# Miniprotein binders against q93zb6: the designs that were tried, part 36

Target 1, 365 residues: q93zb6
Amino acid sequence: SSSSSDPLLVKAAKGQAISRPPAWMMRQAGRYMAVYQKLAKKHPSFRERSENTDLIVEISLQPWQAFRPDGVIIFSDILTPLPAFGVPFDIEEVKGPVIQSPIRTEEDMKRLHPIDFEKLQFVGDSLKILRREVGEHAAVLGFVGAPWTIATYIVEGGTTRTYTVIKNMCHTAPDVLRALLSHLTKAITEYVVYQVEHGAHCIQIFDSWGGQLTPEMWERWSKPYIEEIIHAVKKRCPDTPIVFYINGNGGLLERMKGTGADVIGLDWTVDMADGRRRLGSEVSVQGNVDPAYLFSPLPALTEEIERVVKCAGPKGHILNLGHGVLVGTPEEAVAHFFETARNLDYQTLFQNHVPAEKAEPELVV
Short names: E, the ipSAE of ESMFold2; O, the ipSAE of OpenDDE; V2, 0.75 times the mean of E and O plus 0.25 times the DockQ between their complexes.

## First folded at step 22 (miniprotein)

Design b4 (at its last look DockQ between E and O 0.62; V2 from the best seeds 0.72)
Fold by ESMFold2, look of step 22:
Structure b4 (fold): chain B 365 residues (1-365), chain A 102 residues (1-102)
Amino acid sequence: as target 1 above (365 residues)
Amino acid sequence: SPEEIKKLIEEARRLLEEARKRLEQAEEKAKQGDYEKALEIVKEALELVEKAIERAEKAYEEAEEAGDPRLIIDALFLIWFAELLQEEAEKLLKEIEKKLKE
């Protein structure tokens, strides 16, 4: 077998030559699985499911048991660390996340404190268990929300379609917003390091709401804080690759590369070949099969997976969806996706780029 | 030797990065309406891509003879990336030439 200790996904993230793309799916544990639905009925509180070590581990391993992905991401939420630095939140049945005491003023900022990992032991314990359970067969993935995305939740008080409060705050109270973003940057940096120290092989940064910013606003209000996180993490965790994903990121790709991330996650609206061209040969990519293809006949799904892999090139690619798995997705399609990925071979797929017959001629023409 | 193959790979990578930068510059000149300059830059990028393909294909051939699957994939990636840039350059060239005829 291979002499390397790194999982396949870590090798791909680092741009190392490997024989096939590793695969995992955003939201691969979730409501599309019957086993998850059964567990969620027994434990209806999302906070319990995402904050109890035994439940986190069981849920995280459900897709591992069923599909053998090359990555196992901890079942968690980008909001999970918030109480650990002074921002309590709740999950309401229909509304989703609610932050009852938003932070919008200098006075509100006084509620923040340095991140307290005593309140996050379930994350560390879960990562250790996942690392032990998957062994060398898969990478364990941790994740965080980017400062802009987390700040959006904290300022808006929950999920938003308009972003009116935080966008207005960019103009009416920019110094308060910068202070909030800087505090979050420090807390998130420590949380990334914490996850790595407790077993994560790779960390994904989600800037879920970053795609709602113009590129110029993103450069001002999101990029600098992401750069700071990545810079600090690379110093403290030099062997840990970072994947960076923004929903709706077609207009931002070159700017995302500027953050120093090892892997740029592409959503499904970006042409993969165009993305690779724009990002250059030294940055790895993740994605970007449209989740809707999981509802297609299996041969069509196979063809689309192969098309995406051919468009991403024979190196530096983590095969994934361009968005999270949709509720209602057939489990058979997810199994097929992972089986297809395991059976890919770069040399076979790219043989049309290889010189067929090159003799050593007397004359070169 | 593995060292010679890695040298070819690095040379091809460097040429392709330069070609990619030239294509960005050509796109910028075309946006400014400077189609004659954009045409010159695209042709320069195509020359760089051709030089990179030569090195990457040689690296691939030598890696295959050595039976080194890692170097085979490295070389194959550069061949693929060169073809990606070549396709972009040819599309941009056609657009520029069309604009020059108007």
Scores: ipSAE 0.721, ipTM 0.901, lowest interface PAE 1.3, mean pLDDT 91
Fold by OpenDDE base, look of step 23:
Parts: structure tokens; sequence; C-alpha cells
Structure b4 (fold): chain B 365 residues (1-365), chain A 102 residues (1-102)
């Protein structure tokens, strides 16, 4: 039963009737904000900032304090749980994530263990605090990486552009890769449930690298494991909406719908109305303003927000960017985006879709 | 009554989901070069959309009279979504009719 007390974002995700789209941004806490830059100078390690409860809460609340988004996502990384199931990693400023010991063999798989939540208490404690701080005024968002996306980092040893090692393992070591993906599916399922139990109202699954597969390879190597997660989470947490996002998903929309996610996240390269037609009336959408529009004059940003909202229709839309906020984005443009979203009204925006009053034929007596 | 409005909304929703499935089938038949069967299916999809619009419009009118903002938005969404499907179906119809004249 949808409680009348659900945050606006949760209502939108569930396809409930509301007066306006809720809004949040991927990377809404980040380097574009002066307050974040100041904090990041004081705490230069990304791991320090993302694995300390006080810093996580402070950073996650920076957008909340500045802009009052309808969603407050925890400041974390999709790789944050890796040490908790036996995969150590580092984050280098230039290279990004580095996994010194890639997993590519059955022998390497012996390093993996069940997820240890004692190592993730900072996530749970942060979500509890965030839930208290935002109250009923916003949804707290948790997130995870999809098994294929996480496996890509683990197999490649970090960020890749070619995905040659993991794509080759689909043919040369398919049993090892299936074992890895199955292990990650279990760990990620438990981690999603853990985030919900600690105060996440909504979970986003990022299959950021799934869009680099052929549709057939994605259906074989990514989709089944995402379906397993979503099914298991929905069984354990039936009231928690799941957002599923892939960057570059235009060829995967129908397949993404098949996962059982409540919301499909669109990137800006997808036409929102096309996405709506293809996904159908029963699936909510998230997105999809191009992050580059935040560098445009504010009137052009307003017009693009209104265009996207009109293309998404008067229900089951979470207004977002098609990807994360870019470095160097003006804070004023982000403020304007959230203010614009708060001032939208669906009855006003869609008034032209109202049936023309059948003028009763005046009986000319 | 709110129950009657909800029934109209649910009927409109069902018709639109059936229309969408028919549209997908018509597109697949057109891709296969079976334009005669695609034409039949897309016409069925359009008829379903028209029936859905009629029910959604009636639900909207009754929801406005009742002053129920949730039912208004639910009906408005179905009208909007039906228009999207209608545009797509009419486009596909024109493409199929062109292919049958070639």
Amino acid sequence: as target 1 above (365 residues)
Amino acid sequence: SPEEIKKLIEEARRLLEEARKRLEQAEEKAKQGDYEKALEIVKEALELVEKAIERAEKAYEEAEEAGDPRLIIDALFLIWFAELLQEEAEKLLKEIEKKLKE
C-alpha cells in the first residue's frame, strides 16, 4: 500500500499521480560545488571522503542544503563494497580505480568471500543519518553497480575503454566469468537489502558498462544477473523502487524493461517520447537532460527541462540528467534546474491534452 | 463515482498496453516484409488506441467533475500516452501503405 507519506520521488517511481516531477542529479554532490572542493582539499583521499560516516553525510547533504533536491543520493562509489567481499582496490587521481590483483581464473576466484557488512558500517550509519536529516522532504537514494559493470573493473584491473579482457573471457573462460557474476549477484543483492534496511527509500543500479555490449551479449552476460538482483530485492523489500540505469541504452530499452525495474534511467541520447512509447505506460522513466545544458543560458535550460518533462508525460517521471553533472558546471544552473522542477505543474503543462469541452449544441429554438 | 472513473482508467490502460503489443507485432511483420499482415495489425492497434482515448477522455471529464486530482492526472497520462501511440501507429500505417503501393 503506497503510504500517503512516501517521498515525491518514491511516488513518481511507483507511477503514482503527483503534481510535478521530482528531481535529482547524478553526481549532484561533486567537484562543481565550491563547498565540495573546499572539503576535498581538507580530505584529499577519495577513499577517506567516501568511507567516513561524517564526511559521507556532510558531502551527501551539500546538495540538500544548497538546492533542496527531491532525492539525496549517498556519497559513495559502486566499487565501495569490493573490499567487503575480498577485492581490494585503490583510487588514483589520474587513472581512477585500480585493482592490483585482477580475477581471471578459478584460482583467483578463491579470494572472494561473502560480503562482510562490518566493513561497510559507514554506509549503513550514513544512510540512517541522511534519512533523519532529510525527513519526509526528500528520498534517500542508495546505489550499486550491476554485476557485469563490477566484474569489468575486477577482470580488467580498473577502468577500460576496450573491455577486451572481460569480453574475451565470455569465450575463453565462460565458467569462471559466470562464477564471478553469480558471486557478485549475491553480494550486490545483500548490499542492496542492507542499504534499504539502513534507510534508502530507492535504489539505483548502474550498469554503466552494459551499454558497451551487443544487445545479445548484454542479454546473456548482464541481464540475467540484474533480473536475479531485482527479483530477490523485490521479494525482500517490496516497497522499495528500483531504478535501472545504463549509459548508451537506446538499443536496450525493451530488454531493460524485462528486468522488472520500476524505473528505467535514460541517457540524453534517447528521445524521451520514444523511450516512453518503447517502455510502455507501466514503467517509470528517469532523466534525461543533457548535462551540457547546465552550461547554457538559463532560459535555454528552462526550455529544455520543460521539453523533457512534456516528452516524459504527466506521471512516472523522475527528472534528472542523462548522466552525471560535469566538472565546471555553474552552481547557479544546478540551483535553477531544481527551482524550475519545483515550479512545474502537470495540470498546467499538459493543459493542451485536455479534451475539448464538447460544446453542447445550443438548441437553437 | 470514483470507482467508475477508476474502472474507465483501468480499461483505457489495458487497451493501450494491448495496442502497444499490436504495434510491436506490426513493426516486426513490416520488417519481415509481410506488409499485408502488418497493415491488418496496425489497423487493429489504431482501433484499440481510439477506444482507449474515448475511455480516458470520459475518465478525465468525470475526474474533473469529481474534483479528484489523482484521477485527473491518471486520466491525463493515459490520454497523453494514447496520443504518442496513435502518432507512431499512424506513421507505421503510412509506411506500410506506401510499401503496398510499390
Scores: ipSAE 0.791, ipTM 0.911, lowest interface PAE 0.6, mean pLDDT 94
ESMFold2 (binder alone), look of step 22: mean pLDDT 89; pTM 0.885
OpenDDE base, look of step 22: ipSAE 0.760; ipTM 0.899
ESMFold2, look of step 23: ipSAE 0.704; ipTM 0.897
ESMFold2 (binder alone), look of step 23: mean pLDDT 90; pTM 0.887

Design b5 (at its last read DockQ between E and O 0.92; V2 from the best seeds 0.84)
Fold by OpenDDE base, last read:
Structure b5 (fold): chain B 365 residues (1-365), chain A 102 residues (1-102)
Amino acid sequence: as target 1 above (365 residues)
Amino acid sequence: SPEEIKKLIEEARRLLEEARKRLEQAEEKAKQGDYEKALEIVKEALELVEKAIERAEKAYEEAEEAGDPYLIIDALFLIWFAQLLQEEAEKLLKEIEKKLKE
């Protein structure tokens, strides 16, 4: 396919010149939408909604139908592939993800197997349908959890606030943890390639728990495995841009750049201009409007969008929130966000950076 | 020509990446308390940024004359990024100069 036919979001991710920032939102399909709430009442299980092709497609297209974002992310979970490589999980309404049998020993590691895509056909089929439904008008986004983030769920047995078990394993069972991370790196690499082969234009890697490490521990226990994934994916899928996102990443930007990701996702606590300066001209950025601004008056939301876009510069920016859409967000504010993004023009926004016309020297005749 | 504009853009980009690396080195020297060396390096960074701006502005002017909207945006981005580096380098310069007077 000619580079001219790439979706606007893919062009931005590759640092190509375009007229405006493409926009999408983390959690743009979700509980804030009345159509999602209606569907979730009919299909109360999160696993039912996220593991059925028709429901995945319907949910993923809800924001596409309502708002026409430049990116349509598949409705899924970072834990969705776990059963496909030997880790069963449940989603409890109060606790969230629960892994009944944590992996903490070499004996526990024997439960892991190579990723079985027969168990993930609903992801592949959904991506194919989404690619057809959006055509060239939007990028289809796939996503995965980073090995450290997935390992945290597996080792802790679900969501943690302390990370005490996995952080302790770094010292007490480092070989077991390295074996787990290496297994996850392979499985996640294959799952990224699988998503691309089924129609993902762009992949986001979430290292949601990587921001809870010291910079040194992140460089030792997260970064190498992310670098391995990115390297392997770029070799197999050279035309697929990779977005790398960590929440709370302000101290990790230079290290995140070192992974070889095409786009670094910023949270709202990062100054966008400082982020651009630190990352340099060759790395694209994603973000970083505070999700709370969607509760503000629309003029204040417009001003903040324009501020963020002006701080990101007139190329290599994917407009997003710094984190997922909050529950209770007005659908009108989300509509306004995407409308604002569609109406932006870089030549107009950056007109103050245009060189002053050197007055032709008046030929004193 | 579009090829000459692309050459100016690529020259500006290389100069900005060199300037950025020099700025990072100057920041590190300043953190180490080597303000004399930081001052030398930040001045070199500013000279590289100035040379990048000159090329990026010329690329912009030539891209406008050519009517190429993509080259205009590429040049505009480099001007914007150069100004961003310049502001930070000038800020660091003032901080270093203050420390050398203490």
Scores: ipSAE 0.834, ipTM 0.929, lowest interface PAE 0.5, mean pLDDT 94
Fold by ESMFold2, last read:
Structure b5 (fold): chain B 365 residues (1-365), chain A 102 residues (1-102)
Amino acid sequence: as target 1 above (365 residues)
Amino acid sequence: SPEEIKKLIEEARRLLEEARKRLEQAEEKAKQGDYEKALEIVKEALELVEKAIERAEKAYEEAEEAGDPYLIIDALFLIWFAQLLQEEAEKLLKEIEKKLKE
């Protein structure tokens, strides 16, 4: 075992003073990298890539080896734990995730059982290896989907643009939906603790479909379950910060603060300075460079990174994209992003916010 | 002393949170058309922000003299956040004053 202070990313998440923002990217391992594409050709099944310990570790470390981000997130999926509590799923090449036996009725609910970690040993083993490999140089991140988002997949049977089945259930079968969300809340809580116990320094909660709810529906059907997860995790894992991200979250920021998350992730459509003002000084933020800027000339990318950091302030900021890395992104731009972040210095970047000493009068003729 | 610097930082933080809450209330009153109450609340928020800036800048100066890089960053963050609130408050004030003249 080795001893060390918290990684830079953990310090930022906790709002501790540090000299620069840590940086990582959502989807930093993936199809934009040539090394990933080569591996994916040899192992075309996403389920194999995300459920085989050796492949998970290799993929997770690809961006670490190339770019040295301040965070290394396990290569996984928010759906990965589903078979462990009774919901099998497939990944189809074009459609993506498919749940062939959705849960929509009381009878369907009988297929659920408590989460079985024997079916998730590859997650625990992978996190232990990642923690050892990055040592004290980066934070290891685990992640989960929020109960509403997971329930949406389970009820709809896959990805949806309309959410019609689950939204209808809010009105026609609320007791069944509440029972499903409660089961998921318990399973996800245990899964967060499991990831922390096996090496994760920090956990990100994704509510990918939460941004598609009206604020009052989100308060009713998503927030209470997220609050319960965060409350339970903070009691059992008090040293582990939680990042909370919703895609399309501009209308929800103050409500997201109410969950008790340590860090609020902002998508790129939110003005970072406005987000900081609305969230207040006691909550850290993550984000929010537009992924499209990675296609810009490198000097323009530098200017945008610096602009975002200036808008987020010199503390409590995890530099990231506002969404995942896009397919086709130049690897050189990703390398530049991380190099720029490593070379930032808060005191230098923010020195114009401190009154200068009165200059001596100019002696001119 | 480090303890004195930390006290200035905590006081500035408290003042800024109070100012932020008052700015939210002023925005709410302005949306309701109650521009006279919104104006008074914004002015109160600006007073709190000015008091916070004074404390945060003093903490910054003392942290620099002490050579403590982490207290420097703590103070710098509060100066930055105070200026962020000040800019928003001044924008809101001008909008409210224009509405009152209409």
Scores: ipSAE 0.789, ipTM 0.924, lowest interface PAE 1.0, mean pLDDT 91
ESMFold2, look of step 22: ipSAE 0.753; ipTM 0.912
ESMFold2 (binder alone), look of step 22: mean pLDDT 89; pTM 0.884
OpenDDE base, look of step 22: ipSAE 0.797; ipTM 0.912
ESMFold2, look of step 23: ipSAE 0.711; ipTM 0.887
ESMFold2 (binder alone), look of step 23: mean pLDDT 90; pTM 0.886
OpenDDE base, look of step 23: ipSAE 0.814; ipTM 0.920
ESMFold2, fold request of step 24: ipSAE 0.782, 0.763, 0.759; ipTM 0.919, 0.915, 0.915
ESMFold2 (binder alone), fold request of step 24: mean pLDDT 89, 89, 90; pTM 0.881, 0.882, 0.886
OpenDDE base, fold request of step 24: ipSAE 0.814, 0.818, 0.816; ipTM 0.924, 0.924, 0.924
ESMFold2, last read: ipSAE 0.781, 0.749; ipTM 0.921, 0.904
ESMFold2 (binder alone), last read: mean pLDDT 89, 89, 90; pTM 0.884, 0.885, 0.885
OpenDDE base, last read: ipSAE 0.813, 0.820; ipTM 0.921, 0.925

Design b6 (at its last look DockQ between E and O 0.01; V2 from the best seeds 0.00; counts 0 for: pae E 3.2 > 1.5, placed apart)
Fold by OpenDDE base, look of step 22:
Structure b6 (fold): chain B 365 residues (1-365), chain A 102 residues (1-102)
Amino acid sequence: as target 1 above (365 residues)
Amino acid sequence: SPEEIKKLIEEARRLLEEARKRLEQAEEKAKQGDYEKALEIVKEALELVEKAIERAEKAYEEAEEAGDRYLIIDALFFIWFAELLQEEAEKLLKEIEKKLKE
């Protein structure tokens, strides 16, 4: 039956019994790799690298070729779909993402249109190629930004530290913001389904800015729209696991469980055992090694991987970092992380949690 | 049989999910200052955890005898998870007992 052919990562996400945790890294394709740096010198534009099928495939496969992760995430950005629904953006080297025309009024909302997949063909084609290239040996991962996170970029006009414009709109223009979030929810739902139909085995939702809200504001302004996406995707793509990740999620774990996500991604500021207790046995976890450990001596990295795996328990864990690979990370440390993960065995790691056979009390005759 | 082992594991899972709901209720009662009711509920949670461990341990033993690696791992998860809930419940119990002595 169909369950035996699922990639190891998909089995873990579904909470199926497997021999070891599957492993992948956020930003596993990136500037820390010499092959990426060489390619980025030839193709200096981030938009060029992330919106060309050949470059997307080549970059996405760089970690696959070097390290053989159990997950191969498409090289893209959470902002990639913006032009496809009427929001142009640029990526400046110093400022990062720039949206020249923020959406803050009902009049600005008239620029939005339904998502046009003809403008996203490079994503679909890339996912199909990646699915072919990795075969049954890894899961192909798609991803999207959560509506609140995408709305933050659109409303602020780019990256923000204070979130003052969008947080103020919650009070001064709540109807405009609800309309924007509802539009984004529809567009992102269709984009998730599009990625699955083109070969994504698993989808990660990034609510990168959701961790900057109060729990109450997150429940009001982020959570309902994520729940709507997950519900709609689960109805259309029932066999596709959804990973939900928020950076700085330690205060939101119980609320995140309510979204219907199969996997909750933890950052390194959450104790894995506490996260596991708080989330329960029915929700899988992802993470959560501190990316800084990749700069540590390899024995210390091994010990931390084993600690995190033991704290997550022998089922429903996807081994990852708590956040993306840092610039300047040694490739040898990333190689060692994936090698360590491949050499783990749950039966060996958890053997000491087997109740010691009650030594029959030697009847001292 | 593999079906009997799976039934034991599912029973352990169900008991642990019930124990968790009881722990959440006990914590809520403790936050409300109803420490007597919180104490009653946390003791019920501990009894559910103990029953879950018994089922999961039996599933583990039978899975080892059957040589089924995946049932072994599934049973181990529920033993491990039951131990985590036991520690949480025992901690909450001590906190409640301390409040009842104040």
Scores: ipSAE 0.823, ipTM 0.923, lowest interface PAE 0.5, mean pLDDT 94
Fold by ESMFold2, look of step 22:
Order: C-alpha cells, then sequence, then structure tokens
Structure b6 (fold): chain B 365 residues (1-365), chain A 102 residues (1-102)
C-alpha cells in the first residue's frame, strides 16, 4: 500500500503532509462513558472484559461509535501478555493486579519462557476485527508496557507504596535484574510484532513508572531496553510508527528522542512550543491538551485545542490529551474535542494574520 | 473503597475549577484597577488550592493502599494540577502586591 492510502494518524506519525491533525485520546474507552459503565455492570470482571474477544471489541469500539476518533486503541492492559511468558497474575477489585509468585532470583527466572501466542489469541483476533470495523477511517493502535515498568510489577508482586524490592535489586542483584529486563525486552518485541501482524497500524509504548525514576536511573535501567525494542521493531516492521509516552516526562524529552521512537508523546505539563523546539522537526509529537480542559466551558476547550495545534505546527502532530481521560470527564466535552479536531484545517489555522499589501523584493548584488 | 477515592478526586477537581475561576476574577479586578479586591480573591483561590491538595493527596494515599493503578494516576494528575495552579496563583499574588505597594 502507498503512503497516500495510510490512515491519517499514520501519515502524521511519519511526518507527511496532511490537512489537519489526527486525534485520539489515551483511555478514550473507559469508565467516564455511560455505555462502558453499563457493560462493566453486566461483566464486573476486568479480566473477562480485557480477555474476551467480543467484549474487547465492543469496548474498543464504544468511543468509535460515539466520537469517530482518528485512532482506535485496543482495550487491553500492559500486563495482559504476562501469563504468555510464564508470569500468571490475578486482578482483584480492590488490589488491582496481584502476582503471587514474583521473580526476584535466578531460580525464579526459570519460570520464564518465550512468549506463547496461543495464550494471546484474543488480542490478535480483536485487532483483526477492529481493523475490519474501522476500515480506512481510523488507525488501529496496539500497545505495550516498557520493560522497566513490567519488571516493577513482576518484582514487587503488584502495586506498592515504595519500590523497595526492585530498587534494592539495582544494587544487590543487578545481573539478575538485567537478565529479567533482557527477557522482557525480547518478549515485548515479539508482542509488538504480533500486534502489527494482526492489524495494528501503530504501537504505543508506555513507561508508566519511568517518570518516577531520576533521569540518570532512567538512562541506566529503562532507556537501553526501550531502544532495543524500537530498533528491532523498526527493522521487522519498517512501516509501523512507534509512539513513546511517559507520564511526567518534561525532564526526559531529549532522552526519549534518543530511543529512536517515531513519535514522542508529551504530557500535559510540557509547553508544546517548548517541547517541539527541544525535540526538533525530525520527530513527530503527540499530545498534549491538559485533560482538565475537558471540564472547562466548550469555547475555552476549543481555544486550548487550537493553541496546542498551532504550537505543534502543521507537520508531525497527533492531537491527544497530555494524560489519559480522567474519571468523571463529561462525554459532551470529549465529543467536542473530536468535533473540533475534525473541523481544523491547517491552511486556515496557519494563515498570515497581518497580510502585507505586497512583499518588498530584495536584491543581492 | 474505590467510590470514596473517586469522591475525593471529584472534590479536588471542583476546588481547582473554582480556584481557576477566582484567579480569572482577580485578574479582571486588577485590570479594573481594584487591586484590593483582586488581592482578596487571589487569597481565596490559594485557600481553595490548598484544600484541593489535601483531597488529592488523601485520594493518592488511599488509591495506593488499594493498589488501583488508574486511581493512583488520576490522583497524581490532580496533585500536579494543583501544584501548577498554586504556582500561577502565587505569581499573580506577587504582581498584585507590587501594584499595591506603588
Amino acid sequence: as target 1 above (365 residues)
Amino acid sequence: SPEEIKKLIEEARRLLEEARKRLEQAEEKAKQGDYEKALEIVKEALELVEKAIERAEKAYEEAEEAGDRYLIIDALFFIWFAELLQEEAEKLLKEIEKKLKE
């Protein structure tokens, strides 16, 4: 297929000329929607909602039916692939994911094995259906968690108030931790390729806990593994853009660019004009409307969307929030966000506000 | 109790929305030259921000104890939003105080 037949989001990610920014929202399917709440009441198990093909597809398409975003991300979890390479987990309503047998020693690592896609057929099947359902009108997005983030869950056994075990391993058992991160890097690479092969147009990498590391620690324990994933995926899937997002990433932007990602997702704390200047024109950006603006009057939301788009420039911008959609967000505001994005026109938005009667010619002698 | 955590987050959101409105009102009064009223309103906004921080931090603590990643992320967002709004309010306060000293 030619680049002219790519979805708008893919064109933007590749820095191609387009007439408006594509738009989608992180967490666009979820608990802020009445239709999701009704479905979740009927199917109260998150495990079921995230691992049953019919439910995944229904949930993923809820924002598509309501808002027609330019991207449809599969409803899933960054921990979904863990049982496929030897790490079973439970999700409890109160405690979230619980990993009963954490991996902290060389002996524990014997439980790890290469990723088994027979255990992930629901992901592949869901992506194929989503690709068919949205046709040429939207990009289908897959996603993964970064190796550090996944390792945090596997080592700690769940969510923790501290990161004591994995932080201690950085000092007491660094070779074990590097081996774990390397195994995860291989598994995650294969999982990215699997999602692309089953319909994803674009993959987003989330390093959810990366923003809680100092930049030096992030460079040591996260960046090299992300760089390896991106390098391998770009070699095997050269037409597939990779978006890289970290919550709280203002101090990491240039370091994130060093991973080789095609698109850097800016969180809401970064001024878009500054972020674009720091990153340069060779990489695309995603973001970064402050999700709090979805609680503002609609004209104020429009103005902020237009400001962000003007700051990002007419090339290489995927319009998004600078954070996932917040609980309690009004559906009317989400609808307005997407309607505003669809009605943008770069030609109009970037026209000269003080047209000269004529340009004065310059001569060089 | 996830419902209690969501209620704390909603309270923080409402307090911050009101604080933002107060800052807009203070700026409007300052443009009218009513710096005494503008000062009063900015101080009200700062009090609202402090109350929002208390709710958001409590929500964060409870979400972390519950192990709910999504509520943790939401609570952290409102802590960060409150801190940014506090910085903006303090900046406006200093500008108004400068005008009053003139």
Scores: ipSAE 0.380, ipTM 0.679, lowest interface PAE 3.2, mean pLDDT 88
ESMFold2 (binder alone), look of step 22: mean pLDDT 89; pTM 0.886

## First folded at step 23 (miniprotein)

Design zz1 (at its last look DockQ between E and O 0.72; V2 from the best seeds 0.75)
Fold by ESMFold2, look of step 23:
Structure zz1 (fold): chain B 365 residues (1-365), chain A 102 residues (1-102)
Amino acid sequence: as target 1 above (365 residues)
Amino acid sequence: SPEEIKKLIEEARRLLEEARKRLEQAEEKAKQGDYEKALEIVKEALELVEKAIERAEKAYEEAEEAGDPELIIDALFLIWFAQLLQEEAEKLLKEIEKKLKE
């Protein structure tokens, strides 16, 4: 039994009763912070910043030192494990990720091999250090990309807005695509377990490109592989909650619940109260403050945070943005977000839902 | 006793999950144009929500008297979730009744 010793974020993910929502932010370490910009000037290669243990730890701790979030996510990339199973990649400043040798045919598939953790020691070492530094006060988060999302990069050779090659493969070469997705599912499963074994309290799965699929395509080409990952991880790591997030997920919510994830991350375009109703009482949620509110006056930001928390209910909620922190976001607003979250109290926030004398329960807005 | 409070909480949770499933069914029937069946199902959901509210409010009162913060939060969540379902059910009921009156 370790429930009483778990970080607040882990308790929320498991749906346990707690006095306030834990908070963290997607992209909480990054270009909006002056300290990150200074470090990035000194170390201009993203691959160096995300693959050197000392730099990973320094960057991951920048938001901890500044804001004391309830979660500290490792500074990494969903593509980081690719060289470890046979897919080298580069990051270009303008184009972003580039995969010079895409995998599109059975012959191309021969380059794949089982994941080699000798090439990922910096991830494990960094997670151990983060666990030691903050694990008494915050959850350490690891993350992976979902098989569909990783496959889009590998097949397209980089970032795309149309997904033309991989969508065409769904119809013209489905056996090759299924084989690729199956290989990725195995590699990603082992990589999740690796992160847990090296210190992660909680794992987030990003299906960054899943929101661009119709529900039918998502059910065929993404969901089964995510289900397999989650099922295997829950067997091997039964105490580790899994958060599942898709950008643009309004049409997929009920289907996302079917993956078996402990927490469903909502983007800001979904009405949080509607999402809670659709997902039911047994699944926790994460999100979903619009990142644009970090540019608003601080009292308006406070009101929006409270509105989102009231809409999510007094249990099973990890307070977050509905998307990553935007470049140019004022650091003062981020600090205010975390200060507001720390000062919340569920009983106070929901006092108007408690009947005085046979009054009907109501949501507080 | 804590065991009595937990029983009320579990009963309320079960009733609310049943109500939520009924509302999904009613929405599907209404989409298919079967407003009479949709009406019947929404009314079933509202009955389940009312039973759940009774149990959740009793659990909240007893948890508050016992000074158990976890049971207080559990009960408060059920009251909140019951209101969420009730608002949706009442909205759907009004829409269905309007269609049937036409």
Scores: ipSAE 0.721, ipTM 0.901, lowest interface PAE 1.3, mean pLDDT 91
Fold by OpenDDE base, look of step 23:
Structure zz1 (fold): chain B 365 residues (1-365), chain A 102 residues (1-102)
Amino acid sequence: as target 1 above (365 residues)
Amino acid sequence: SPEEIKKLIEEARRLLEEARKRLEQAEEKAKQGDYEKALEIVKEALELVEKAIERAEKAYEEAEEAGDPELIIDALFLIWFAQLLQEEAEKLLKEIEKKLKE
């Protein structure tokens, strides 16, 4: 039953008729905002900011207070659950995430355990507070990394550009890698359900590194585990939309549709109309304005937003960037993006797609 | 009636999803060099799209007369999506017809 009370973003994700696209941005809370920079100076540790309930809530609400997006995503990291299932990590300012003890062998796998939610209470408490603070005016968004993406960090020991260790394990240690991916699938499934139970209206799955696989390797090593998560979550949380996002997904769209996600997130390198056609009428889309347009003159940004919205069609679109907000983005451009989105009307935008009334031939009597 | 409009919308949706599947099949046949079969299938896809447009347009007109904003948007979406499929099918048709003349 489509509850009339669903947030605009949830309605769009479910492919319900609404008057305009809902809008949110990946990394809408972040270093481009002066309020975030001020808070990050006071609390310099990223883990401190992302693992403390008060700081998570404050940071997550910074975009809400400034811009009133239709989606408020929790301030977190895809790696946040790693310590809760036996993988410690650090975040270094220059290197990013560092996993000191990579998992590459069956012996390394013995360090993994079921996800412990006592270690993740700050996520649950934050989602509850965010749900209260935004009320019915926005959707609260949870998110997770896909098993392949998380496994890449765990196997490589952090960020990689080559993915050589994990791609090699597909051939040299396939059973170890399947065991790791299966363990992560279970942990991530429970973590998605946990986020929903604590107030997430919608979940985004990030397979950020899935776009670095060949289509065949992605179907073998990423897709089955994402399908398992989505299927399990849909069974437990049938009313929660799932957004599935891969950066560099132009070659994977039809395969991504096969996962059972309600929304496919597009990056800016995909033509929105091509993406819409390839995905079909029954799958919603998210995106896909190039984050670089936020540095353009505001009229050019408006034109690009309108172009993307017109290419996505008058239903089942969540307006977003094709990737996260860039560092140095003007706050005024982000404000303008959300204001533009709020002022859109589908009946006005698509009125020219309706055939002009066949003027009844005036019977010249 | 709202029920009749919803029926038109659902019929248009079904026809468009069938047309999309036919279009995918025609593209695959064209890639295989079976341009005769691709031509047959893409023509069937165009006929399905035309039938879908007719139903979606009628649903739009009736939804406007009824003043139902949800049904208006549903019909507009189907008209818009049908146009995307039509443009692609017409492009593929021209490509196939060119290949059959070579």
Scores: ipSAE 0.793, ipTM 0.912, lowest interface PAE 0.6, mean pLDDT 94
ESMFold2 (binder alone), look of step 23: mean pLDDT 90; pTM 0.888

